# Ledger of designs, part 3: VH-VL binders against q8ixk2r445to577

Target 1, 133 residues: q8ixk2r445to577
Amino acid sequence: FFGMLQNKGLTDYCFDYNPPDENQIVGHQVILYLCHGMGQNQFFEYTSQKEIRYNTHQPEGCIAVEAGMDTLIMHLCEETAPENQKFILQEDGSLFHEQSKKCVQAARKESSDSFVPLLRDCTNSDHQKWFFK

## First folded at step 1 (VH-VL)

Design c19 (framework fv_recaticimab)
Fold by ESMFold2-Fast, scan of step 1:
Structure c19 (fold): chain C 133 residues (1-133), chain A 119 residues (1-119), chain B 112 residues (1-112)
Amino acid sequence: as target 1 above (133 residues)
Amino acid sequence: QVQLVQSGAEVKKPGASVKVSCKASGYTFTDYYMHWVRQAPGQGLEWMGYINPNSGYTKYHQNFKDRVTMTRDTSISTAYMELSRLRSDDTAVYYCARHPYYRGYFDYWGQGTTVTVSS
Amino acid sequence: DIVMSQSPSSLSASVGDRVTITCKSSQSLLYSSNNKNYLAWYQQKPGKSPKLLIYWASTRESGVPDRFSGSGSGTDFTLTISSLQPEDFATYYCQQYYSYPTFGQGTKLEIK
């Protein structure tokens, strides 16, 4: 799968990666932004290794969650996907993070920009349902 | 269909403040960032900043950061730009414009609000 | 800020002419990861707001006549009007959106 990763509950929002410098593609938080259909910062690839890859240079960026954190950040992809970079896109649209046993949820970011994907306990909420456009 | 309708012309004295409104219709107001761009008489376009109508988050250009405030009222789909401590060189047409994505181009513009600053 | 420079500042032309306007950026507007140029062109008629003509350097906005075309990559961009019409006499602006928006100084297209 590749394309824009869109939320079912927050219906017009997509995964978005907006690094301040193209040469610094890692270390920043993944956000949610209005789906624009133009690719670029909203173009992701879901791989057979269960990675969500940002379409960038070689080596590519991979979405990860560091131990004890609930935010999704961009890391460098590795030859073999580490556990913190594995997300299972389930039949019901849930995006399950294997290492933490939590699901990615569209959530409002208080005191700053509007929305971000965060790890939360898994529910049947539409805010935890994702699909590629 | 999509329209951005701005408030009427203003005449102000130096040191005063002006608040310009931009009423959106024909689309979901909270789904697009709203930018403010001004144009002095006979001059080019100058970006001032934007607001995310959903969150209220704002980003201002360094030149305006200390005297501009951008707000919105989602109940009436209206964005506001207030510029304080007006100078004669703030005389310009002020435009609101929406963008379909971050750091983007502007697909729809308001008709402009003329602000004249003179004593 | 990324500086945008347009040339010429003004030009005179006749209906039916082919007109070329140039825009140069102080740094590359080409994002290597998606191979797109973050450059737009606008038309502004006296007393009116700007109107989007072209985005991504060469993509025409819906409803814009085919006589308008954009080309170029990196730091050098061109807007071409293949056969000038009476309604095309206006000021044209390029805009980068690789960073926070900046505009060229404008090119005024006048009747000869």
Scores: ipSAE 0.007, ipTM 0.539, lowest interface PAE 11.7, mean pLDDT 85
Fold by OpenDDE, second read of step 2:
Structure c19 (fold): chain C 133 residues (1-133), chain A 119 residues (1-119), chain B 112 residues (1-112)
Amino acid sequence: as target 1 above (133 residues)
Amino acid sequence: QVQLVQSGAEVKKPGASVKVSCKASGYTFTDYYMHWVRQAPGQGLEWMGYINPNSGYTKYHQNFKDRVTMTRDTSISTAYMELSRLRSDDTAVYYCARHPYYRGYFDYWGQGTTVTVSS
Amino acid sequence: DIVMSQSPSSLSASVGDRVTITCKSSQSLLYSSNNKNYLAWYQQKPGKSPKLLIYWASTRESGVPDRFSGSGSGTDFTLTISSLQPEDFATYYCQQYYSYPTFGQGTKLEIK
């Protein structure tokens, strides 16, 4: 699966990544933004290694969750995917992070009009449902 | 085993277009990125861009994004690079180069295609 | 773009000599998460395509003689040929892949 990763509950919002420097793409937070289908910031791929890959850059970036965090941060992909980069996109649309045993949920950033994907306890909320478009 | 075989030499006029092919064999074509790198006479190596043969996604260097188009035909394991609005300084040897996933080095290269642009 | 600077641009040596080529990057090529340097070395002979010699700064590609070695970390890297052989006279390039690929300008190794 590849393309825009769109949320079901937060209608018309997609995974978005726009690092300030293309030569240093790691360490920044993945956000949610209106699905626009333009540019490269919303192109992701779900791989056989259970990675969510940002392949508009070489080497590829892979979404990771750092220890003690609930945010999605970009790391470089590795030949063998590390545990903190493994996700399961389930048939019901839930995006499950294996290491934390939590689900990715679309959430409003505090004191902001912005939205971000956050790790939360798994529920049946549409805000935890995702699909590639 | 692994081979990248490119199309033959090209001679073009300024303003014309050239399309170079790169046929891959000995491996699964869609499991590796394909990059294009050129080298002007007596000069160094210049990265042009790459294509993901699996998805068709491309990324071009800004120096070429308005003139270069990279495509592929997975049915025949062939990558293509088309450069339009050719100028004399586009005269170079053009290489396709295989790029393993999760790595950024080029482990196999085509033999190169000489493109000469002259009036 | 990450700028790669090689030194020297050219050098002459004799068979049996120890040869050292240096490559400097404009920013660190070391990835903290895996502690790997995203740096490769290539050899190119006249009329031929480049050949991969070293990747991850110090790992030899299969089939590459052990007289070739890569070292360095961060922004400073070195390719060493311990005992130059006749077939080693060529142009050598470093390449970073921490970001979109860029190459050093090359080092031409000629016979003295």
Scores: ipSAE 0.300, ipTM 0.812, lowest interface PAE 1.8, mean pLDDT 92

Design c2 (framework fv_recaticimab)
Fold by ESMFold2-Fast, scan of step 1:
Structure c2 (fold): chain C 133 residues (1-133), chain A 120 residues (1-120), chain B 112 residues (1-112)
Amino acid sequence: as target 1 above (133 residues)
Amino acid sequence: QVQLVQSGAEVKKPGASVKVSCKASGYTFTGYYMHWVRQAPGQGLEWMGYINPNSGGTKYHQNFKDRVTMTRDTSISTAYMELSRLRSDDTAVYYCARGDYYRSGYFDYWGQGTTVTVSS
Amino acid sequence: DIVMSQSPSSLSASVGDRVTITCKSSQSVLYSSNNKNYLAWYQQKPGKSPKLLIYWASTRESGVPDRFSGSGSGTDFTLTISSLQPEDFATYYCQQYYSTPTFGQGTKLEIK
């Protein structure tokens, strides 16, 4: 799948990656932002290796979660996807991070009115359901 | 044991091209970015660009975009930096350097350096 | 490009002295989303390649002696050597990696 990765519960928001400089695309947190339909920083690919790739820049970035963390950050894609970069997009729309046994949820960023995807215990909440549009 | 071993010193005339190699060992070559940094005599460090050995993707500093090409050969774990249309002010030590574990732009291992002298 | 400025350009100190080197960036290198400062420090001895000392402003690289420490946030950073040793004769560089990597001009440390 390719496109904007949109949240079912937070219906106007999509995965968004907006690093401070295109020359340093790794190490920054993935955010949620109003879906704009213009691709660019909101265009992602879900691969057969269970990766969520940011393909609008070279080199390609892959979303990962560091051990013990709950935030999604951008890493470089590997030849063989490491476990921290694997997300299972399930039939019900949940995005399951198998290494942590947690689901990606749309959540408000602390000390801000902005939103971010975070790992949380899996629930049947629409804030944990995602689809490509 | 991580090692980056660079090719030997070069003496070139203005207008020529130089191609420096950097052979990596002791780690998975495709797992880390390879950056190139130069240092002119008596001056500081200047970042030139990087290559992702896994994808072949490159990023060059604007000062070098017109003249630099970075490539790699994964079968021999070797990265290359070619600088064309050499000028006297390209006289410098050229380093390859490995990107960090989190794929950020800091450099945990460096090659020994390749001295490039450009003179007529 | 983010411009990195180091101070002093050079200094002479005695073995056992506490030495501080400062580094200022022309704009913040703190990324608020992950609360990390994209700043590293390197040591370069004459005729040798640079060696990483500190990354993420304050994290010491493995094998680097405890006498080296980094501090600061945003635009102002400090490298401290708590008790200078003879092998610390070198030039020290700060480097930002918030954007296209850039280095400070270097601080040359000479032991008296």
Scores: ipSAE 0.006, ipTM 0.549, lowest interface PAE 12.9, mean pLDDT 85

Design c20 (framework fv_recaticimab)
Fold by OpenDDE, second read of step 2:
Structure c20 (fold): chain C 133 residues (1-133), chain A 120 residues (1-120), chain B 112 residues (1-112)
Amino acid sequence: as target 1 above (133 residues)
Amino acid sequence: QVQLVQSGAEVKKPGASVKVSCKASGYTFTDYYMHWVRQAPGQGLEWMGYINPNSGYTKYHQNFKDRVTMTRDTSISTAYMELSRLRSDDTAVYYCARGLPYKSPWFDPWGQGTTVTVSS
Amino acid sequence: DIVMSQSPSSLSASVGDRVTITCKSSQSLLYSSNNKNYLAWYQQKPGKSPKLLIYWASTRESGVPDRFSGSGSGTDFTLTISSLQPEDFATYYCQQYYSYPTFGQGTKLEIK
């Protein structure tokens, strides 16, 4: 699966990543933004290694969750996907992070009108449902 | 075993377009990125861009983004690079090179190269 | 773009000599998470395509003779040929893949 990764509950919002420097793409937080399908910011790929790849830069970036965090941060992809980069996109649309045993949920950023994907306890909320478009 | 075979030499006039092909064999075509690198006579190597054969997504170097188009035909494991609005300084050997999908890209193997000559 | 600078641009040596080529990057090629340097070395002979010699700065590609070795970390890297053989006279390039690929300008190794 590849393309825009869109949230079901937060209608018209997609995974978005815009690093400040294309020569150093890692270390920044993945956000949610209105789905526009333009440019490089919203192109992602779910791989057989259970990675969510930011597939517009090389080396490729892979979404990771750092220890003790609930945010999605871009790391470099590795030959063998590390545990903190493994996600399961389930049939029901839930995006499950294997290491934390939590689900990715669309959430409002604190004190902001912006949105971000955050790890939360798994529920049946549409804000935890995702699909590629 | 693993090899990339490119199309033959091309001679073009300024303003024309050239399309170079690169046929892959010995591996699963969609499992690796295909990069294009050119080398002007007596000069170094210049990266032009890459294509992900699985998705068709491309990334071009800014020096070429307005003139280069990279495509692929997965049914015959072939990648294509088209360069338009050719100029004399586009005269070079053009290489396709396989890049790794799950690692940062070093190139292995390389095609044998395609000589493109642009002259009036 | 990350700029790669090789030195020297050319050198002459004799069979049996120890040869060292240096490559410097404009920024670090070391990824802290995996402690790997995203640097490769290639050999190119006249009329031929480049051939991979070294990746991850120091890992020798299969089939590459032991006399070739890569070292360095961060921004400074070295390719060493311990005892030059006749078939080693060629042009050598370093390449970073920490970001979008860029190459050094090359080092032409000629017979003295």
Scores: ipSAE 0.063, ipTM 0.747, lowest interface PAE 4.3, mean pLDDT 92
Fold by ESMFold2-Fast, scan of step 1:
Structure c20 (fold): chain C 133 residues (1-133), chain A 120 residues (1-120), chain B 112 residues (1-112)
Amino acid sequence: as target 1 above (133 residues)
Amino acid sequence: QVQLVQSGAEVKKPGASVKVSCKASGYTFTDYYMHWVRQAPGQGLEWMGYINPNSGYTKYHQNFKDRVTMTRDTSISTAYMELSRLRSDDTAVYYCARGLPYKSPWFDPWGQGTTVTVSS
Amino acid sequence: DIVMSQSPSSLSASVGDRVTITCKSSQSLLYSSNNKNYLAWYQQKPGKSPKLLIYWASTRESGVPDRFSGSGSGTDFTLTISSLQPEDFATYYCQQYYSYPTFGQGTKLEIK
């Protein structure tokens, strides 16, 4: 699967990666932004290793969660995906992070009205349902 | 030369519908979103919604959601905005404007505007 | 909706004056991930479409005279015209694109 990773509950919002320095793709938070359908910062690939890859830049980035955190950040991809970079896209649209046993939810960022994907306890909420478009 | 050319002025009775066109030239029509913005006489700018010409996906402002329909025809690089159940306070100049959410989300260029007058 | 408030609503000035127009947003327009302010400024002359002047709060559009400058971050933004010219008498609008687009109410710049 590849394309825009769109939220079922926040129907206008997609996974987006727009780092402050185009020469550095690692260590910044993945956000949600209005879906545009034009690739670039919203083009992600879901791999057979359960990675969500951002390959607009080289080296390729992989979405990860650091221990004790609930935010999704960009890491470098590895030959064998580490557990913190594995997300299971389930039949119901849930995006399950195996290592933490939590689901990715579209949520409002506390310091502003911007939206971000965060790890939360798994629920049947449409804000936790994702699909490639 | 990138240009947006809109249809001519319309005069309508309350309760009627109006359909405004916006023809794009000088760029790939499907590479940019088309927004619609209106301006009542002597008033400011009010965003109405947008269409992604590639997919046909639309998003409307809550104030217009029940009355506006945005469409496009990619074969002639033209976007349309239809507003139904017109009221006298819908009298305004209606603009189309180009924007690209990830790279250039600001509006450039703008169409020349279409004056819609609703009189009772 | 994010509310945009401009001040003043109108001002009178003379050719050669330095003019400042202020725009305030109801929430921060600064994206933490890219450090960009999602704010544009437009100029509108009577009977004409708005014309883009500034984007990303401070980047001047190609072809716009260097007397126009934008500044500010987060919730408070300023458009400055350093030496007003006759063709600058117009209405100016700020616009946010952090969320669904909203505009300030406009500032009408009139001859003193």
Scores: ipSAE 0.007, ipTM 0.610, lowest interface PAE 10.0, mean pLDDT 87

Design c21 (framework fv_recaticimab)
Fold by OpenDDE, second read of step 2:
Structure c21 (fold): chain C 133 residues (1-133), chain A 120 residues (1-120), chain B 112 residues (1-112)
Amino acid sequence: as target 1 above (133 residues)
Amino acid sequence: QVQLVQSGAEVKKPGASVKVSCKASGYTFTDYYMHWVRQAPGQGLEWMGYINPNSGYTKYHQNFKDRVTMTRDTSISTAYMELSRLRSDDTAVYYCARLTRFPGTYFDYWGQGTTVTVSS
Amino acid sequence: DIVMSQSPSSLSASVGDRVTITCKSSQSLLYSSNNKNYLAWYQQKPGKSPKLLIYWASTRESGVPDRFSGSGSGTDFTLTISSLQPEDFATYYCQQYYSYPTFGQGTKLEIK
């Protein structure tokens, strides 16, 4: 699966990544932004290694969750996907992080008007449902 | 509680290799990236690269990628940095430093440093 | 690489003095997505490793005295010690982490 990763509950919002430096694509937080389909900031791929890959830059980035965190951070992809980069996109649209055993939820960023995907306890909320468009 | 303890001072000849160790304690070793930074006498700090202790994946600064090798032994929570083909300008204090848990790359804990002297 | 330039390279001061160290980056360290400045300050004493003082340009690390403060945005940053204490004489470094880490050349703070 590839393309825009859109949230069901937070209508018209998609995964978005815009690193501050094209030569340094890692270490920054993945956010949610209005789905616009322009450029490459909203292009992601779900791979057979269970990665959510940001494949618009080289080297390629893969979404990871750092220890004790609930935010999605871009790391470099590795030959073998590390545990903190493994996600399961379920048929029902839930996006499950294997290591934390939590689901990715569209949420408002703390003290901000912006939105971000965060790890939360898995529920049946549409804010935890995602699909590629 | 978090500690990074490095190996002792080294004296090497030009062309030789040096391997510095950094033993971590007080936290889960594999949960944090380990970086290496060196400091030549009277100079600033120079980033060399990092290793993901969980996977062993490394990223080196271009100035070192052909000479530096970063490894780790998770069984003893120890990171290693080997620098080969040593030159006199490699004389420096070498530090291991833990990456913070937060976005970005700043360093909350450092090893005590290892002095490497390269001289004929 | 982003180049970090500190000023001054060295300065002499007395206990109780207000001290200001500046750091300039070759490009903006402000990330538009989160409106944070990717800038840290460290203190290093002779024979010791650097100690984190400030991150995100203005946030004090835990345990750092209130007399230390960081300010600035974009390309210009400042570390201020409001009232210098004897233990504050050291070398200070700024570091950007907007891209791969780079450090300023350092500012040595000596006793007058």
Scores: ipSAE 0.014, ipTM 0.623, lowest interface PAE 8.6, mean pLDDT 90
Fold by ESMFold2-Fast, scan of step 1:
Structure c21 (fold): chain C 133 residues (1-133), chain A 120 residues (1-120), chain B 112 residues (1-112)
Amino acid sequence: as target 1 above (133 residues)
Amino acid sequence: QVQLVQSGAEVKKPGASVKVSCKASGYTFTDYYMHWVRQAPGQGLEWMGYINPNSGYTKYHQNFKDRVTMTRDTSISTAYMELSRLRSDDTAVYYCARLTRFPGTYFDYWGQGTTVTVSS
Amino acid sequence: DIVMSQSPSSLSASVGDRVTITCKSSQSLLYSSNNKNYLAWYQQKPGKSPKLLIYWASTRESGVPDRFSGSGSGTDFTLTISSLQPEDFATYYCQQYYSYPTFGQGTKLEIK
């Protein structure tokens, strides 16, 4: 799959990568922003290695979750995908993070007015269902 | 030199359709989304929608969704916006505008505008 | 839609004046996670298309004179022209892109 990764529950919101410093492409949090398919910051590829790649720029970035954290961070892609970069996209649209055994959910941070994807215990909530558009 | 050149002025009767063209030059046409924005006389700017020239994917503002069609022809680097079932309040200058390559929906280049007048 | 309100609707000024135009949004345009305000400013001269001046609330577009500056955060934004030049008489629009684009109604800058 390749395209905009949209949330079923938070209608019209998509994965978006817009780091604070555009010269530093890795190490920052992935956000959710209105689906517009513009500026290339919303185009992701789901690979056979179960990666979610931000591949519109060089070097290519891969979404990862660091041990003990619940936020999705951009890392450099590796020749063999490490466990913290593997997400299983299920038939029902859930994104299961293999290393943590948790699912990606559209959420608002407690101390923030922004929308972000976060790791949460897996449920069948529409806020945990994603599809490529 | 990036240029967006639009088709000439149109005068239409209520109920007719109008198709405005926007020819791009000076860059790779398929690399940048093309948006359409209109401006009624003496009024502000109103976003209508966009097309991805590479894939043909379109997104329309809810107010125009049932009357607007956006297309493109990659062989001549031209985008089109067709608005049907015209009303007098569709009288406006219609602009094509190129999305910047950076994140965010703001526009770095605009066409010169096409005046569409709808009158009895 | 996010509503954008500009004030004043028109402003009379003289060459050399400091001019301030205000833009208010119906909701915050700041993403706390990236600390960016999703706000742009355009200049439109009579009979011409809009021209991008400022993006991310305060970043000046390449080729735009340094007398133009943008400031503000959240819901309140300002465009300032530090020393007005004859070519600056135009209508100015703010645009939010936190959601699908919406524009302010415009501020017409007229010769006093």
Scores: ipSAE 0.026, ipTM 0.667, lowest interface PAE 6.9, mean pLDDT 86

Design c22 (framework fv_recaticimab)
Fold by ESMFold2-Fast, scan of step 1:
Structure c22 (fold): chain C 133 residues (1-133), chain A 121 residues (1-121), chain B 112 residues (1-112)
Amino acid sequence: as target 1 above (133 residues)
Amino acid sequence: QVQLVQSGAEVKKPGASVKVSCKASGYTFTDYYMHWVRQAPGQGLEWMGYINPNSGYTKYHQNFKDRVTMTRDTSISTAYMELSRLRSDDTAVYYCARVSGYYKYYGMDVWGQGTTVTVSS
Amino acid sequence: DIVMSQSPSSLSASVGDRVTITCKSSQSLLYSSNNKNYLAWYQQKPGKSPKLLIYWASTRESGVPDRFSGSGSGTDFTLTISSLQPEDFATYYCQQYYSYPTFGQGTKLEIK
C-alpha cells in the first residue's frame, strides 16, 4: 500500500510531513493536514516490515514512536525495522503500534487549531481508522 | 542461492514494444526494491527506474516516463519492464538489479544476467 | 541530475601495481544526519553484469578482496586497488544514490 494516508473520522486530513530542511528529514513530528491529492509531503508507503515510510526524500524516513511518548516522529529507516517503527494496519483500518500496544488516533494538538496523529488506547472510533487514498 | 534470471534476447522493429522479465529466487521478493538499468553498446550505465514489489509503487527516470511501464507478479516473484515506441537508440543490454528495502536508492548488490534488445529496421 | 565524473577514462597497468580511480560528484553526497556518503563502486567485465564492490564510499561488499578500498567524502571519491591481479582488468563505475541513481562514465583498466 502506498499513497496519502487519510483518516476516516477526520475526513479531510492526511498524514503530512514537512521537514524544515531537505538535508535533515529526521527528528520532527508527523502532523495531519488537509489532503491535497498531490503526494509530496503526504506520500507514504506501508512496507512488508510494517513500516510507514516517507517516500519523498533520500535517505528514507520511517515513522517511529520513542519510549514513553505518544507522538509520531520521523526517524531514519533501518535495515531491520526496530520495534518502535512497526505498525499493523488492520482490516478495520486501525493502525496498531506493536511496541506500545496502542493505536494511532487523529487528535487536536494542544492549544492550537492543528491536528496530529497520537498514540491512544485502541477504540472503535473512526478517528483511529486510516486508509490509503 | 540469491539470483535474478532474465528473459532472452529480443529483436524488434522501430515503433514496437518489448517486455523484459526478471525472476527472483533465494530471497523474499517483496523485501527488496527492483531497479532497471540499461547499457547501450560502448556506453555506460543508465538508470531507468524502480518498482517496490510489495506496494507496486514505481518511479521512472524522466527520460523514460512516457514510454516505460514497470510491473510485478508477487505469486511468481517476477518483475517486468516494458518499453514502448522503440527507437534504434534503445538498442542496449537491459538489467534488473535488487536494492535493499530500507533504501529506495542504494548499492545494487544482485544483478540479472542482462537481456539484449536490438532495435533495427 | 547529480552528475558523476570519473578520471581517468582509461588506464594501463601491470599486475602488482597500485591503481587509483577518481570520482567527482556535482553536489555533496554526504548526509549530515547519518554522516554517510551515498556512493558505490562497481566492477564490470566484458559481457557480464556489474558487480558491487564498495558502498557507503568505503564499506567493502561481502566477498570482495581487501585489495579494493574506497575513500573520500562529500564530492571527491577514490577507488584504490593496492596490488593489481589479472582478474581485476575491467571497467569500473562509481554510482551515487543520494537521489535517483546516476553513474560515472566508467574507467577502463587495461593491461600494459
Scores: ipSAE 0.008, ipTM 0.652, lowest interface PAE 8.8, mean pLDDT 87
Fold by OpenDDE, second read of step 2:
Structure c22 (fold): chain C 133 residues (1-133), chain A 121 residues (1-121), chain B 112 residues (1-112)
Amino acid sequence: as target 1 above (133 residues)
Amino acid sequence: QVQLVQSGAEVKKPGASVKVSCKASGYTFTDYYMHWVRQAPGQGLEWMGYINPNSGYTKYHQNFKDRVTMTRDTSISTAYMELSRLRSDDTAVYYCARVSGYYKYYGMDVWGQGTTVTVSS
Amino acid sequence: DIVMSQSPSSLSASVGDRVTITCKSSQSLLYSSNNKNYLAWYQQKPGKSPKLLIYWASTRESGVPDRFSGSGSGTDFTLTISSLQPEDFATYYCQQYYSYPTFGQGTKLEIK
């Protein structure tokens, strides 16, 4: 699966990544932004290694969850996907993070008009449902 | 049929601002990124930044991020580039150029005719 | 920024000649995921806007004559005009779009 990763509950919002330096893509948080269907900022791929890869130039980036965190951060992809980079996109649309045993949920960033994907306890909320568009 | 038409030549004093327009026709304006590139007299091409006409998102080269503002009006398929605090070395021909929406950076397949901006005291 | 270096800066040739322009990038423009080189070539005539000739290093833009061809991979690229026509005398630029776009300094092709 590849393309825009769009949230069901938070209508018209997609995974978005825009690092300050396109030549240094790791270390920043993945956010949600209005789906615009243009370009690389919103192009992701779900791989056979259960990675969510960011469609960028080399080196390749993969979404990871750092220890003790509930945010999605871009790391470098590895030959063998590390445990903190493994996700399961389930048939019901839920995006499950294997290591934390939590689900990715679209949420409003506190004291902001911005939205971000956060790890939360798994529920049946449409805000935890995702699909590639 | 597909074309970009830019506004006319500008003459400005140092410290002033200039706003160049670029009207698109013959294609869906929001399906392509709009890049801006300038060329000083007798010199090469310098990338300034781009705007996503669909979202309005912009990316500026660091050399211009403090002085350049790119906007668009989708209702009239027009992109704008404003450069402030003009200096003499800003004297150049400024071009708009479209790029496929699939890639942020790609071949610029359609260019405006260019807008000459002269900055002199 | 990725630096693009063209060679030569200028050259003189005659109609019918075979001409080669070289472009070198400071880093590889080859993306392993799609095996494409993020490199374009443009033609610019005096007082006119640049015109896209080649993209993906070797793909010819629609409407561009067959005498124009692009080759190369990684950091070394070449634009070739197999048989110069009168209308081909112009300045040529390479451009990378692997990252923030940057252009070569240009190669001015003049009539001998």
Scores: ipSAE 0.005, ipTM 0.620, lowest interface PAE 11.7, mean pLDDT 91

